# Designs tried in a protein design chat: VHH binders against Late secretory pathway protein AVL9 homolog (AVL9). Part 2

Target 1, 145 residues: Late secretory pathway protein AVL9 homolog (AVL9), of Homo sapiens (Human) (q8nbf6r17to161)
Amino acid sequence: LHIVVVGFHHKKGCQVEFSYPPLIPGDGHDSHTLPEEWKYLPFLALPDGAHNYQEDTVFFHLPPRNGNGATVFGISCYRQIEAKALKVRQADITRETVQKSVCVLSKLPLYGLLQAKLQLITHAYFEEKDFSQISILKELYEHMN

## First folded at step 18 (VHH)

Design t5 (from t0 with S31Y T101V)
Fold by ESMFold2, fold request of step 21:
Structure t5 (fold): chain B 145 residues (1-145), chain A 124 residues (1-124)
Amino acid sequence: as target 1 above (145 residues)
Amino acid sequence: EVQLVESGGGLVKPGGSLRLSCAASGFTFSYYAAAWFRQAPGKEREFVSAISSSGYTYYADSVKGRFTISRDNAKNSLYLQMNSLRAEDTAVYYCAASEWVFYGRTKPSEYDYWGQGTLVTVSS
């Protein structure tokens, strides 16, 4: 269905930062807007207590879009990194930790090799040190098709 | 206190070139993603190009191959080189910056800081 990045914004809280394809048709891939049925997605993908772990994998469910469909299955791979690794010249925000999760949404239960691939892709995504580089995420989506 | 100031706008013939500059002050520009937007009369402000803090670039389809965004972090400056200009490129061009990680955000509401704009007119 979708590859989604959820992050924590120091002023706005948990929010969807990227989706491919967009969660709302016609929106950009960078829209924060959520379908009403999926209003809890950011909290499911980046749960309370995640700040206690360097990385974790979480499974969750969402209701179907537009009524009658089947349950949507989600798998989220969470990681965190020190903000200074992203902004080498910033001094005053050196204690900030950046937390993000990379999620796969599917109509079928996710398991096994997809979990392993998501963990690898999430690690590579953080190792770029630039969260705007999304080619890795698009590649994951293409392989799921 | 935070300021973004555009310059370099003016009148240009179709097919010509123009380079826009944006000077940032009051904050450490190199930590921010930055973008150019434009607004033609009677139209919504639209995305032109963006560059991440690490230099990854994004372009609207309508300008890809003709416009080049760049940044000089030592000078706290953002640039837009515009080549092969067309009448439809006529607009006020705005510099914008985002305080946090940028994922190719193309909506004006995603940017924290804005300049006052510089007018570009492409006319015979």
Scores: ipSAE 0.005, ipTM 0.177, lowest interface PAE 11.5, mean pLDDT 74
Fold by OpenDDE, look of step 18:
Structure t5 (fold): chain B 145 residues (1-145), chain A 124 residues (1-124)
Amino acid sequence: as target 1 above (145 residues)
Amino acid sequence: EVQLVESGGGLVKPGGSLRLSCAASGFTFSYYAAAWFRQAPGKEREFVSAISSSGYTYYADSVKGRFTISRDNAKNSLYLQMNSLRAEDTAVYYCAASEWVFYGRTKPSEYDYWGQGTLVTVSS
């Protein structure tokens, strides 16, 4: 189980900006590094054209990690906010809007159970107007375990 | 028990160099952003440098090009290489850690854990 934040970078495209716990053991929470089998995670979580919508939820599958045969199920709720509305703005934000996705990765397909909760959490996450506030994401993780 | 213990402070002449270390224990250091702050006599504690959990570095304008922050997660350690030291760099230097992702957080209140500090004196 992982909580993942995917963001769109104007130069780098969509990328993992946060994971809890880290996707790669030993990495930090803000590592962009992905396992090879999950290299498409950012694109699945924040699909092309997402900017056309204020909010949406997508569902996807990922290959198993470490060859254990267990498919990973992903649910992603993405939103966007005007950059000027942020209390804390990253130096590299050049776009007028900031687009991010909050994702839950699970070995169980709990789409129906998680969607409403994830949407609520995503809204709250954005309402902080400070994406460095990870407590709400940590709470989400802890609640799910 | 969470602990941050600074070391490496001392007396150095202007233009000299000093390397500070901070040893972390009692928590998963690799998951935390870490920072150096300093407080000069009669002054407010100010941000010096920070490094994210994954190694992104940030610096106050006053130390850019002179100081280098680094970390060794295997050793649960944070470092600050200070070159070209100036008299105005004299301060107690504090190691700090934050669970939050570092997005330019430069306020002391934005960090969760603190060391006791190590004194750096730059004087001719």
Scores: ipSAE 0.326, ipTM 0.694, lowest interface PAE 1.9, mean pLDDT 92
Fold by ESMFold2, fold request of step 21:
Structure t5 (fold): chain B 145 residues (1-145), chain A 124 residues (1-124)
Amino acid sequence: as target 1 above (145 residues)
Amino acid sequence: EVQLVESGGGLVKPGGSLRLSCAASGFTFSYYAAAWFRQAPGKEREFVSAISSSGYTYYADSVKGRFTISRDNAKNSLYLQMNSLRAEDTAVYYCAASEWVFYGRTKPSEYDYWGQGTLVTVSS
């Protein structure tokens, strides 16, 4: 269904930062807008206790859109990185930990090979130190299909 | 203090070209996503183009193929090359930068710093 990046914004809180395809038809890939059925997606993908780990994988379910069809299956690969490794915006920001997850949403149950691929892609995404590099995420979506 | 100063606006005939510049100071420009927005009289400020800190570019459909955004991080400068100008491109053009280095963003609310604007008029 979608590849989604969820992160914690210092002013706006936990939110979707990227989606491919967009979660709302017609929106941009950088839209923060969520379907009402999926309003809790950011908290499912980036759970409160995640700050205790440098990386983790979590599984979750979402209701289908408009009440039609099967349960949506989610797998989230979370990583935590120091803000200093990315960019220095200001002194206070440079000491913060940045938490993000890369999520796959699917109508199909997620298999172990997909989990391993997501973990590799998420690791590569963070190792770029530039979250605007989205081509690797689009490739993951295209390979799933 | 962060400052963004636009220049290069002016009067040009339809089909002509202009190059806008935005000089950034008070911060390390290479760490920020930056963008151009425009506002015609009586209209809301609208997205024109954005560029990420790593150089990935985004364009509104209305300008794709005619406008080119670029940056020179050594000079802390953002540019917009505007070709094949049309009357509907007439607006005040604003330079903007985001405090977070993440995707070139398309909504004004996602940008923290703004310039004063430079007027572009496309008229016979």
Scores: ipSAE 0.006, ipTM 0.201, lowest interface PAE 10.8, mean pLDDT 73
Fold by ESMFold2, fold request of step 21:
Structure t5 (fold): chain B 145 residues (1-145), chain A 124 residues (1-124)
Amino acid sequence: as target 1 above (145 residues)
Amino acid sequence: EVQLVESGGGLVKPGGSLRLSCAASGFTFSYYAAAWFRQAPGKEREFVSAISSSGYTYYADSVKGRFTISRDNAKNSLYLQMNSLRAEDTAVYYCAASEWVFYGRTKPSEYDYWGQGTLVTVSS
Protein backbone atom coordinates (compact mmCIF):
# COMPACT_ATOMS: atom_id res chain seq x y z
CA LEU B 1 0.00 0.00 0.00
CA HIS B 2 2.68 2.48 1.13
CA ILE B 3 6.31 2.99 2.02
CA VAL B 4 6.56 5.22 5.07
CA VAL B 5 9.40 6.88 6.95
CA VAL B 6 8.74 7.58 10.62
CA GLY B 7 11.08 9.75 12.62
CA PHE B 8 11.36 11.47 15.97
CA HIS B 9 10.62 15.21 16.17
CA HIS B 10 12.12 17.00 19.17
CA LYS B 11 8.77 18.74 19.94
CA LYS B 12 6.09 16.48 18.47
CA GLY B 13 7.56 13.04 19.11
CA CYS B 14 7.19 10.25 16.58
CA GLN B 15 5.67 11.34 13.29
CA VAL B 16 5.43 10.26 9.68
CA GLU B 17 8.01 12.19 7.65
CA PHE B 18 7.53 10.62 4.22
CA SER B 19 5.00 8.39 2.46
CA TYR B 20 4.79 6.97 -1.02
CA PRO B 21 2.08 7.03 -2.21
CA PRO B 22 0.95 9.79 0.20
CA LEU B 23 -1.16 8.47 3.09
CA ILE B 24 -3.82 11.10 2.34
CA PRO B 25 -4.67 11.34 -1.39
CA GLY B 26 -3.68 14.78 -2.62
CA ASP B 27 -1.15 15.45 0.14
CA GLY B 28 2.56 15.78 -0.55
CA HIS B 29 4.95 12.92 0.13
CA ASP B 30 6.29 14.83 3.15
CA SER B 31 2.91 15.37 4.82
CA HIS B 32 2.68 14.52 8.52
CA THR B 33 -1.09 14.04 8.31
CA LEU B 34 -2.45 10.61 9.20
CA PRO B 35 -5.78 8.96 8.45
CA GLU B 36 -7.79 8.69 11.66
CA GLU B 37 -7.71 4.90 11.38
CA TRP B 38 -3.91 5.03 11.41
CA LYS B 39 -3.30 7.64 14.11
CA TYR B 40 -1.14 5.13 16.02
CA LEU B 41 1.12 4.27 13.05
CA PRO B 42 4.12 6.36 14.22
CA PHE B 43 4.09 4.72 17.65
CA LEU B 44 3.74 1.22 16.23
CA ALA B 45 6.56 1.82 13.74
CA LEU B 46 8.96 3.45 16.21
CA PRO B 47 8.20 1.87 19.61
CA ASP B 48 9.31 3.35 22.95
CA GLY B 49 12.28 0.99 23.41
CA ALA B 50 13.76 1.58 19.95
CA HIS B 51 16.26 4.22 21.14
CA ASN B 52 18.18 1.47 22.98
CA TYR B 53 19.07 -0.34 19.75
CA GLN B 54 21.12 0.57 16.69
CA GLU B 55 18.61 -1.35 14.58
CA ASP B 56 15.53 -3.50 15.02
CA THR B 57 12.56 -4.86 13.06
CA VAL B 58 8.94 -4.57 14.23
CA PHE B 59 5.75 -6.13 12.85
CA PHE B 60 2.34 -4.57 13.41
CA HIS B 61 -1.23 -4.39 12.11
CA LEU B 62 -3.42 -1.44 11.21
CA PRO B 63 -7.19 -1.35 10.66
CA PRO B 64 -8.36 -1.01 7.06
CA ARG B 65 -9.11 2.47 5.75
CA ASN B 66 -12.76 3.54 6.08
CA GLY B 67 -13.68 0.39 8.01
CA ASN B 68 -14.06 -1.75 4.88
CA GLY B 69 -11.47 -4.31 3.89
CA ALA B 70 -8.76 -6.51 5.30
CA THR B 71 -6.28 -5.73 8.07
CA VAL B 72 -3.22 -3.84 6.87
CA PHE B 73 0.11 -5.51 7.63
CA GLY B 74 3.12 -3.43 8.60
CA ILE B 75 6.81 -4.10 8.94
CA SER B 76 9.20 -1.44 10.25
CA CYS B 77 13.00 -1.40 10.15
CA TYR B 78 14.44 0.99 12.72
CA ARG B 79 17.92 2.53 12.70
CA GLN B 80 19.68 5.45 14.31
CA ILE B 81 22.64 7.59 13.28
CA GLU B 82 24.57 10.50 14.78
CA ALA B 83 23.21 13.83 13.50
CA LYS B 84 26.71 15.15 12.77
CA ALA B 85 27.25 12.35 10.22
CA LEU B 86 24.47 13.65 7.95
CA LYS B 87 25.28 15.42 4.68
CA VAL B 88 22.01 17.37 4.68
CA ARG B 89 20.10 18.20 7.85
CA GLN B 90 16.56 19.32 8.33
CA ALA B 91 16.64 22.76 9.94
CA ASP B 92 14.94 21.58 13.15
CA ILE B 93 17.26 18.63 13.90
CA THR B 94 18.63 19.52 17.35
CA ARG B 95 19.31 16.08 18.86
CA GLU B 96 22.68 14.29 18.85
CA THR B 97 21.12 11.18 17.27
CA VAL B 98 18.49 10.79 14.58
CA GLN B 99 16.09 7.86 14.83
CA LYS B 100 14.06 6.70 11.85
CA SER B 101 12.18 3.66 10.67
CA VAL B 102 11.35 2.63 7.13
CA CYS B 103 7.98 0.88 6.95
CA VAL B 104 6.11 -1.15 4.39
CA LEU B 105 2.32 -1.25 4.61
CA SER B 106 0.67 -4.08 2.66
CA LYS B 107 -2.69 -5.80 2.27
CA LEU B 108 -0.86 -9.13 2.13
CA PRO B 109 0.99 -10.91 4.94
CA LEU B 110 4.64 -9.92 4.92
CA TYR B 111 7.07 -12.75 4.23
CA GLY B 112 10.65 -13.17 5.44
CA LEU B 113 12.01 -12.21 2.02
CA LEU B 114 10.24 -8.85 2.32
CA GLN B 115 11.81 -8.36 5.76
CA ALA B 116 15.30 -9.06 4.39
CA LYS B 117 14.75 -6.69 1.45
CA LEU B 118 13.43 -3.95 3.72
CA GLN B 119 16.44 -4.34 6.02
CA LEU B 120 18.81 -3.97 3.05
CA ILE B 121 16.94 -0.93 1.70
CA THR B 122 16.85 0.68 5.15
CA HIS B 123 20.59 0.13 5.56
CA ALA B 124 21.23 1.67 2.12
CA TYR B 125 18.97 4.61 2.93
CA PHE B 126 20.96 5.41 6.10
CA GLU B 127 24.32 4.83 4.37
CA GLU B 128 23.55 7.73 2.01
CA LYS B 129 23.94 10.03 5.05
CA ASP B 130 21.26 12.13 3.38
CA PHE B 131 17.65 11.33 4.25
CA SER B 132 16.42 13.54 1.41
CA GLN B 133 17.70 10.93 -1.06
CA ILE B 134 14.53 8.88 -1.53
CA SER B 135 15.14 7.12 -4.87
CA ILE B 136 16.01 3.84 -3.12
CA LEU B 137 12.59 3.95 -1.41
CA LYS B 138 10.86 4.42 -4.76
CA GLU B 139 12.73 1.38 -6.11
CA LEU B 140 11.44 -0.70 -3.19
CA TYR B 141 7.85 0.39 -3.86
CA GLU B 142 8.08 -0.36 -7.58
CA HIS B 143 9.43 -3.87 -6.93
CA MET B 144 6.63 -4.60 -4.46
CA ASN B 145 3.96 -3.69 -7.02
CA GLU A 1 0.93 23.03 -18.58
CA VAL A 2 3.10 23.28 -15.47
CA GLN A 3 4.69 26.69 -15.04
CA LEU A 4 7.06 28.27 -12.52
CA VAL A 5 7.84 31.98 -13.05
CA GLU A 6 10.48 33.79 -11.05
CA SER A 7 10.48 37.52 -10.41
CA GLY A 8 12.19 40.11 -8.23
CA GLY A 9 15.71 39.87 -9.64
CA GLY A 10 17.79 42.93 -10.31
CA LEU A 11 20.90 44.93 -9.53
CA VAL A 12 21.77 45.58 -5.90
CA LYS A 13 24.80 46.86 -4.01
CA PRO A 14 26.82 44.61 -1.69
CA GLY A 15 25.15 44.41 1.71
CA GLY A 16 21.76 45.06 0.18
CA SER A 17 18.62 42.97 0.08
CA LEU A 18 16.28 41.48 -2.53
CA ARG A 19 13.16 39.36 -2.30
CA LEU A 20 12.57 36.80 -5.03
CA SER A 21 9.15 35.38 -5.86
CA CYS A 22 8.12 32.30 -7.80
CA ALA A 23 4.55 31.91 -9.04
CA ALA A 24 3.39 28.34 -9.61
CA SER A 25 0.56 27.28 -11.91
CA GLY A 26 -0.74 24.15 -13.62
CA PHE A 27 -0.35 21.92 -10.55
CA THR A 28 -1.30 21.87 -6.86
CA PHE A 29 1.72 23.67 -5.41
CA SER A 30 0.89 22.79 -1.78
CA TYR A 31 1.61 19.08 -2.53
CA TYR A 32 5.22 19.75 -3.56
CA ALA A 33 8.56 20.52 -2.02
CA ALA A 34 10.08 23.63 -3.56
CA ALA A 35 13.59 24.99 -3.85
CA TRP A 36 15.82 27.75 -5.12
CA PHE A 37 18.95 27.02 -7.11
CA ARG A 38 21.40 29.45 -8.68
CA GLN A 39 23.90 29.37 -11.50
CA ALA A 40 26.75 31.82 -11.96
CA PRO A 41 28.37 32.14 -15.40
CA GLY A 42 30.67 29.19 -16.05
CA LYS A 43 29.61 27.39 -12.89
CA GLU A 44 27.40 24.42 -12.12
CA ARG A 45 23.85 24.98 -10.90
CA GLU A 46 24.10 25.23 -7.12
CA PHE A 47 21.60 24.44 -4.39
CA VAL A 48 20.51 27.49 -2.38
CA SER A 49 17.52 26.55 -0.26
CA ALA A 50 14.49 24.26 -0.07
CA ILE A 51 11.20 24.09 1.79
CA SER A 52 9.03 21.00 2.23
CA SER A 53 5.28 20.94 1.64
CA SER A 54 4.97 20.96 5.47
CA GLY A 55 7.26 23.99 5.86
CA TYR A 56 10.60 22.48 6.92
CA THR A 57 13.47 24.59 5.57
CA TYR A 58 16.97 23.72 4.35
CA TYR A 59 19.88 25.96 3.42
CA ALA A 60 23.25 25.69 1.77
CA ASP A 61 26.02 26.66 4.21
CA SER A 62 27.01 29.60 2.02
CA VAL A 63 23.63 31.33 2.51
CA LYS A 64 22.59 30.18 5.97
CA GLY A 65 21.72 33.10 8.20
CA ARG A 66 21.44 35.53 5.24
CA PHE A 67 18.68 33.98 3.13
CA THR A 68 15.21 32.93 4.23
CA ILE A 69 12.97 30.67 2.15
CA SER A 70 9.21 30.75 2.61
CA ARG A 71 6.03 29.71 0.83
CA ASP A 72 2.43 30.84 0.61
CA ASN A 73 0.36 27.87 -0.51
CA ALA A 74 -2.82 29.97 -0.77
CA LYS A 75 -1.08 32.11 -3.40
CA ASN A 76 0.87 29.21 -4.98
CA SER A 77 4.04 31.15 -4.37
CA LEU A 78 7.60 30.52 -3.20
CA TYR A 79 9.84 33.30 -1.85
CA LEU A 80 13.50 33.89 -1.10
CA GLN A 81 14.46 36.82 1.13
CA MET A 82 18.12 37.58 0.45
CA ASN A 83 19.93 39.84 2.93
CA SER A 84 23.57 40.90 3.28
CA LEU A 85 24.17 40.21 -0.39
CA ARG A 86 27.72 39.70 -1.65
CA ALA A 87 29.27 39.77 -5.10
CA GLU A 88 29.52 35.97 -4.96
CA ASP A 89 25.71 35.77 -4.82
CA THR A 90 25.51 37.07 -8.41
CA ALA A 91 23.72 34.40 -10.44
CA VAL A 92 20.57 33.40 -12.25
CA TYR A 93 18.19 32.10 -9.57
CA TYR A 94 15.84 29.24 -10.43
CA CYS A 95 12.67 28.05 -8.77
CA ALA A 96 12.14 24.27 -8.69
CA ALA A 97 9.51 21.83 -7.42
CA SER A 98 9.22 18.07 -6.91
CA GLU A 99 7.03 15.42 -5.28
CA TRP A 100 10.15 13.32 -4.63
CA VAL A 101 12.06 15.74 -2.44
CA PHE A 102 11.05 15.95 1.22
CA TYR A 103 14.32 16.96 3.00
CA GLY A 104 15.64 19.56 0.59
CA ARG A 105 17.93 17.63 -1.71
CA THR A 106 20.86 19.54 -3.24
CA LYS A 107 20.93 17.87 -6.67
CA PRO A 108 19.06 19.43 -9.61
CA SER A 109 18.20 15.93 -10.92
CA GLU A 110 15.83 15.44 -7.95
CA TYR A 111 13.48 18.23 -9.11
CA ASP A 112 10.77 17.75 -11.72
CA TYR A 113 9.75 21.32 -12.59
CA TRP A 114 11.88 24.40 -13.20
CA GLY A 115 11.41 28.06 -13.90
CA GLN A 116 13.37 30.01 -16.51
CA GLY A 117 15.26 32.01 -13.89
CA THR A 118 15.67 35.59 -12.68
CA LEU A 119 19.02 37.39 -12.71
CA VAL A 120 20.46 38.79 -9.50
CA THR A 121 23.52 41.01 -9.84
CA VAL A 122 25.39 42.22 -6.77
CA SER A 123 27.74 45.01 -7.79
CA SER A 124 28.87 48.42 -6.77
Scores: ipSAE 0.005, ipTM 0.201, lowest interface PAE 11.1, mean pLDDT 75
Fold by OpenDDE, fold request of step 21:
Structure t5 (fold): chain B 145 residues (1-145), chain A 124 residues (1-124)
Amino acid sequence: as target 1 above (145 residues)
Amino acid sequence: EVQLVESGGGLVKPGGSLRLSCAASGFTFSYYAAAWFRQAPGKEREFVSAISSSGYTYYADSVKGRFTISRDNAKNSLYLQMNSLRAEDTAVYYCAASEWVFYGRTKPSEYDYWGQGTLVTVSS
């Protein structure tokens, strides 16, 4: 089980900004590095065309890690907010809108069970108007374990 | 038991240098963001510097270019190299840690674990 935040960078494109636990053992939570098998995770979580919608939820699969044959199921809720609406504007924010997604990665297909909850959590995360405030994501993780 | 223990404080003259250390134990330090705060007499505790679990560094404007934060995860240690010290840098310096990623968190309330502090006195 992983909680993942994906954001859009104006130069680098979609990238993982946060993962808990880290996607690669030994990495930090704020590492952008992805396993080779999951190199498309940011694109799947925050797909092309996402900017056309204020919010949406997408579902995807990832290849098994370490060749163990276990498919990983992903749920991503993405939203966008005007940069000027943020209480704290990060230095890397150059666009008028900020797009991010909150994702849950699981070996269990929890799509129907988790969608509503993840949407609420994602909304709450954005309503903080400060993306450094990730306590709600911690609560999500703790609740799922 | 979670513990943060600061060391390296002392008396130094203006323009001098000092290196603070913080030893962490009782938790997986490599997963945590870490920070230095300081509190001068009669003043509120203020942010000095932070380093994320992946090594991104942040500094208060007052210490930029003079202080350098670093970490050694193998030693469960946090460091603060302080150069070109000034009288206004006099304070008790605290080590702090937070489990989750941060974007330059600067409020004391945003950190979960704290050390007891080490006194730095800059005086002629």
Scores: ipSAE 0.333, ipTM 0.683, lowest interface PAE 2.1, mean pLDDT 92
Fold by OpenDDE, fold request of step 21:
Structure t5 (fold): chain B 145 residues (1-145), chain A 124 residues (1-124)
Amino acid sequence: as target 1 above (145 residues)
Amino acid sequence: EVQLVESGGGLVKPGGSLRLSCAASGFTFSYYAAAWFRQAPGKEREFVSAISSSGYTYYADSVKGRFTISRDNAKNSLYLQMNSLRAEDTAVYYCAASEWVFYGRTKPSEYDYWGQGTLVTVSS
């Protein structure tokens, strides 16, 4: 189980900005590094064309980690907010809008059960207008764990 | 027990260089952002530099171009390379850690763990 935040970088494209726990053991929470088998995770979580919508939810699958045979199920709720509305801006935010998604990665296919909750959490995350405020994401993980 | 232990402080002449180290133990250091603060006599503790768990760095304007923050997660260590030191850099330097510091947090209250500090004196 992982909670993952994917953001759109104006130069680098979609990137994992946060993972809890880290996707790669021993790595930091804010690492962009992905396992080879999950290299498309950012693009699945924040698909091309996402900028055309205020918010949406997408579902995807990932291959098992380390070949253990267990498919990983992903739910991603993405939103966008005007950069000027943010209380705290990262230095590399140059776009007028900021797009991010909150994702749950699980070995259990809990799509219908998690969608409503994830939408609420994602809304709350964005309403902080400070994406460094990740307590709500940690709480989500603890609740699901 | 969580511990941060600073070292490398000392007396240096203006224009000189010094490298501070901070050794972390008792927690998964690689998961944490880390920072350096300093406190001069009679002044408030002020932000110097920070580095995220994955290497995002930011600096106070007063030290930009002179100081470099770095980390070695394998060694659970934080470093501060200080070049072109000035008299006004004289202070007790503290290392600090927080599980999540992403957007250049510069307030002491934003960090969870602190070391005891190491004294840096810049004097002719």
Scores: ipSAE 0.256, ipTM 0.646, lowest interface PAE 2.7, mean pLDDT 91
Fold by ESMFold2, look of step 20:
Structure t5 (fold): chain B 145 residues (1-145), chain A 124 residues (1-124)
Amino acid sequence: as target 1 above (145 residues)
Amino acid sequence: EVQLVESGGGLVKPGGSLRLSCAASGFTFSYYAAAWFRQAPGKEREFVSAISSSGYTYYADSVKGRFTISRDNAKNSLYLQMNSLRAEDTAVYYCAASEWVFYGRTKPSEYDYWGQGTLVTVSS
């Protein structure tokens, strides 16, 4: 269904920063807007306590959109990086560490193989040191479809 | 002053079971990923199983369905339940822990702390 990036905002807490396709049809890929059924997605993808580790993988479930269909399966790969390591620091980064997760939302529970691929893509995304570089995330989505 | 100490190794017949333990001290074990590796005579150290700090488990294909990794953070302990043992499981088994980045890490170079090993021999 989607590739999603969740990050921590200094005033708003955890929020969606990128989605492909957009979570709301017609929105931009950088929309923060969530479907009501998925209002807790940012917390599920970037849970409390993740700050104790440099990286981990989290599995979660979401209800189907509009009550139709099966449970949506989520796999997120969390990482944190010191803000000073970034090539381009976004204007809203005020903390000394930046925490983000890269998530795949799917109707199929293919965690094993997808987990390994997601971990590699997340590592590559962070290695860009520039979170505006989203092409690798779009390629992941196209590969899955 | 990090210390990992394995126990529970021994001699067992094919098809038998053993349970390995690893006692951790000198650090907050619940914040670390932990793993079991093994080294057979004349072979490189190879990945057996890992468990993340949050409890996600990973297994080498050769042990899936036979081995179960677990942890008890209250006791700072890591376990490996080994069932349906085969001759090819004969090796020195090592526990390991990773300090910072935790995911499906399968190479020995990706782990920071190691125990001294416990010998498992599977022979009739």
Scores: ipSAE 0.000, ipTM 0.113, lowest interface PAE 15.8, mean pLDDT 73

Design t5 (from t0 with S31Y T101V)
Fold by OpenDDE, fold request of step 21:
Structure t5 (fold): chain B 145 residues (1-145), chain A 124 residues (1-124)
Amino acid sequence: as target 1 above (145 residues)
Amino acid sequence: EVQLVESGGGLVKPGGSLRLSCAASGFTFSYYAAAWFRQAPGKEREFVSAISSSGYTYYADSVKGRFTISRDNAKNSLYLQMNSLRAEDTAVYYCAASEWVFYGRTKPSEYDYWGQGTLVTVSS
């Protein structure tokens, strides 16, 4: 089980900005590194065309890790916010809007069970107007375990 | 038996302060989001404030900057510090609990457990 934040970078494209616990053992929560089998995670979580909508939810699955044969199921809720509305923003933000998604990765297909909750959490995350405030995401993880 | 018991209500003058308490029992309070609602005479019960299990807080626009919700999990207690009280704050105040994340949960039907309420009267 992982909580993952995917963001769109104007130069780098979609990338993982946060994972809890870290996707790669030994990495920090802010690592962008992905296992090879999950290299498409950012694109699945924040698909093309998402910028056309204020918010939406998508479902996807990822290949097993470490050859254990267990498919990983993902649910992603993405939103946009005007960059000017942020209390804290990165210096490299050049776009008028900031687009991010909050994802839950699980070995169980919990799509229907988690959708509503994830939407609320995603909204709360954005309402902080500071994406460094990740307490609500950690709370989501703790609640799910 | 699940129980929520409010206390601290009373009569205060406009501009005054009051602190409400809610004592929880019969369930693992620390795992629950908690909220305050209020119901004025002749009006529907309305959302006032909520706090997540981790301490994230949310407020109705009408009370932002004046009210502060807090919790003490060790004491299984919820609090509402009310400052700069106004006549329109007069109501019966209820504490409520929900196992789900509080954000966006502003309807009474979204909370599982309720107290009996405590009356707050703001009058000159």
Scores: ipSAE 0.006, ipTM 0.298, lowest interface PAE 10.7, mean pLDDT 88

## First folded at step 21 (VHH; from t5 with V101T)

Design a12
Fold by ESMFold2, look of step 22:
Structure a12 (fold): chain B 145 residues (1-145), chain A 124 residues (1-124)
Amino acid sequence: as target 1 above (145 residues)
Amino acid sequence: EVQLVESGGGLVKPGGSLRLSCAASGFTFSYYAAAWFRQAPGKEREFVSAISSSGYTYYADSVKGRFTISRDNAKNSLYLQMNSLRAEDTAVYYCAASEWTFYGRTKPSEYDYWGQGTLVTVSS
């Protein structure tokens, strides 16, 4: 269905920062807007206790969009990095650490090999030390299909 | 600032070949999905082919096996090789691009940037 990046904003809390394809048809990839059915997605993908871990993996479910009855399956790989390690810093980074998760949303149950692939891709995304470099995330989506 | 400029259209006989080009400027083409659409007189603009930023291709059933889409990111260019042309391929061909589209998109509303079109006429 989607690759989603969720991050923490110092004033607004957990937000979707990127989606591919966009979560709302017609919105940009950087839209923060969520479908009503998925209003809890940021909190499921980046749980309140995540700051206690350098990395973790979380599984979750979302209701189907538009009433098709099929559960949406989610897997989120969370990581934390010190802001000083980044090559490019967003203007609104005010915390000493940056917390983000990379999520896969699917209509089919996720297998363990897909989990392992997401963990490797999330690691590589953070190792770029530049969160504006989204090409690896787009490639993940295209190779899953 | 963002520009897509098609070229290579013209008159060809049935069974002939033609190669269309689309030059992209004003953005980093390698990050964009790109597509060809066409519009015959009095008809809706219809999907022809698309190629993702990573090179995955998709074709309308009516052109599979005859048309080949490709891209050259170093030259910021999109191409459509059209073989075995038929009278029904006569149309204005448009180049389109979008940041967020993946293969299989067939609606014009899914694309952000458009060229002005190049006319392809297939007749004796």
Scores: ipSAE 0.006, ipTM 0.123, lowest interface PAE 15.1, mean pLDDT 74
Fold by OpenDDE, look of step 21:
Structure a12 (fold): chain B 145 residues (1-145), chain A 124 residues (1-124)
Amino acid sequence: as target 1 above (145 residues)
Amino acid sequence: EVQLVESGGGLVKPGGSLRLSCAASGFTFSYYAAAWFRQAPGKEREFVSAISSSGYTYYADSVKGRFTISRDNAKNSLYLQMNSLRAEDTAVYYCAASEWTFYGRTKPSEYDYWGQGTLVTVSS
């Protein structure tokens, strides 16, 4: 259904930074706008206390879009990296680490099946040390379909 | 009303430095990606640099290593530090903002708000 990256900002909190395809039709992939039904997606993807862990995987579900009755299942792989390790610096980084989750949203509860794969992809995404490098995420989506 | 106001333009010699500022008002600037564009006389407006709401930066090849984009969300401001200026850098520089997080948006049409521009002239 979607690949989603959620990031944590020290002032803005958790936000969707990337979605593929866009969560809202007509929006760009880099929109952080959420449909009302999924307004809690960033909070689910970045659980409280996540900063205490180098990596974590969480599972969640979202309400159906447009009342179609189909629950959306989410798997989120959280990681954090030292800001100094990044190749691309963020101007507004006040913390020593950058925290993000890569999420897969699916109409099927494929938690066990996707977990290992998502972890690998998330690791690779972080290993780029440039979060603008989203090709691997697009590839993930294409592979899933 | 949304407003972007550029400042800091002027005359500078080749090899010199200049710092542009852009003051945003009328909207929550911290939620927006921001960018600098420039337009030389008789040329199309071209991308210079951008910074995402999260602080990721992107530069045109022509300015890499010389220009630095930054932002101060507390001041609702965008900056462009321009070093090692060249004659070809002469242009009106525009500040722009987009509601998008930004992943390499380099087209003027990808930005929602624009300033009036500030003239930078690099001449001996």
Scores: ipSAE 0.009, ipTM 0.270, lowest interface PAE 8.6, mean pLDDT 88

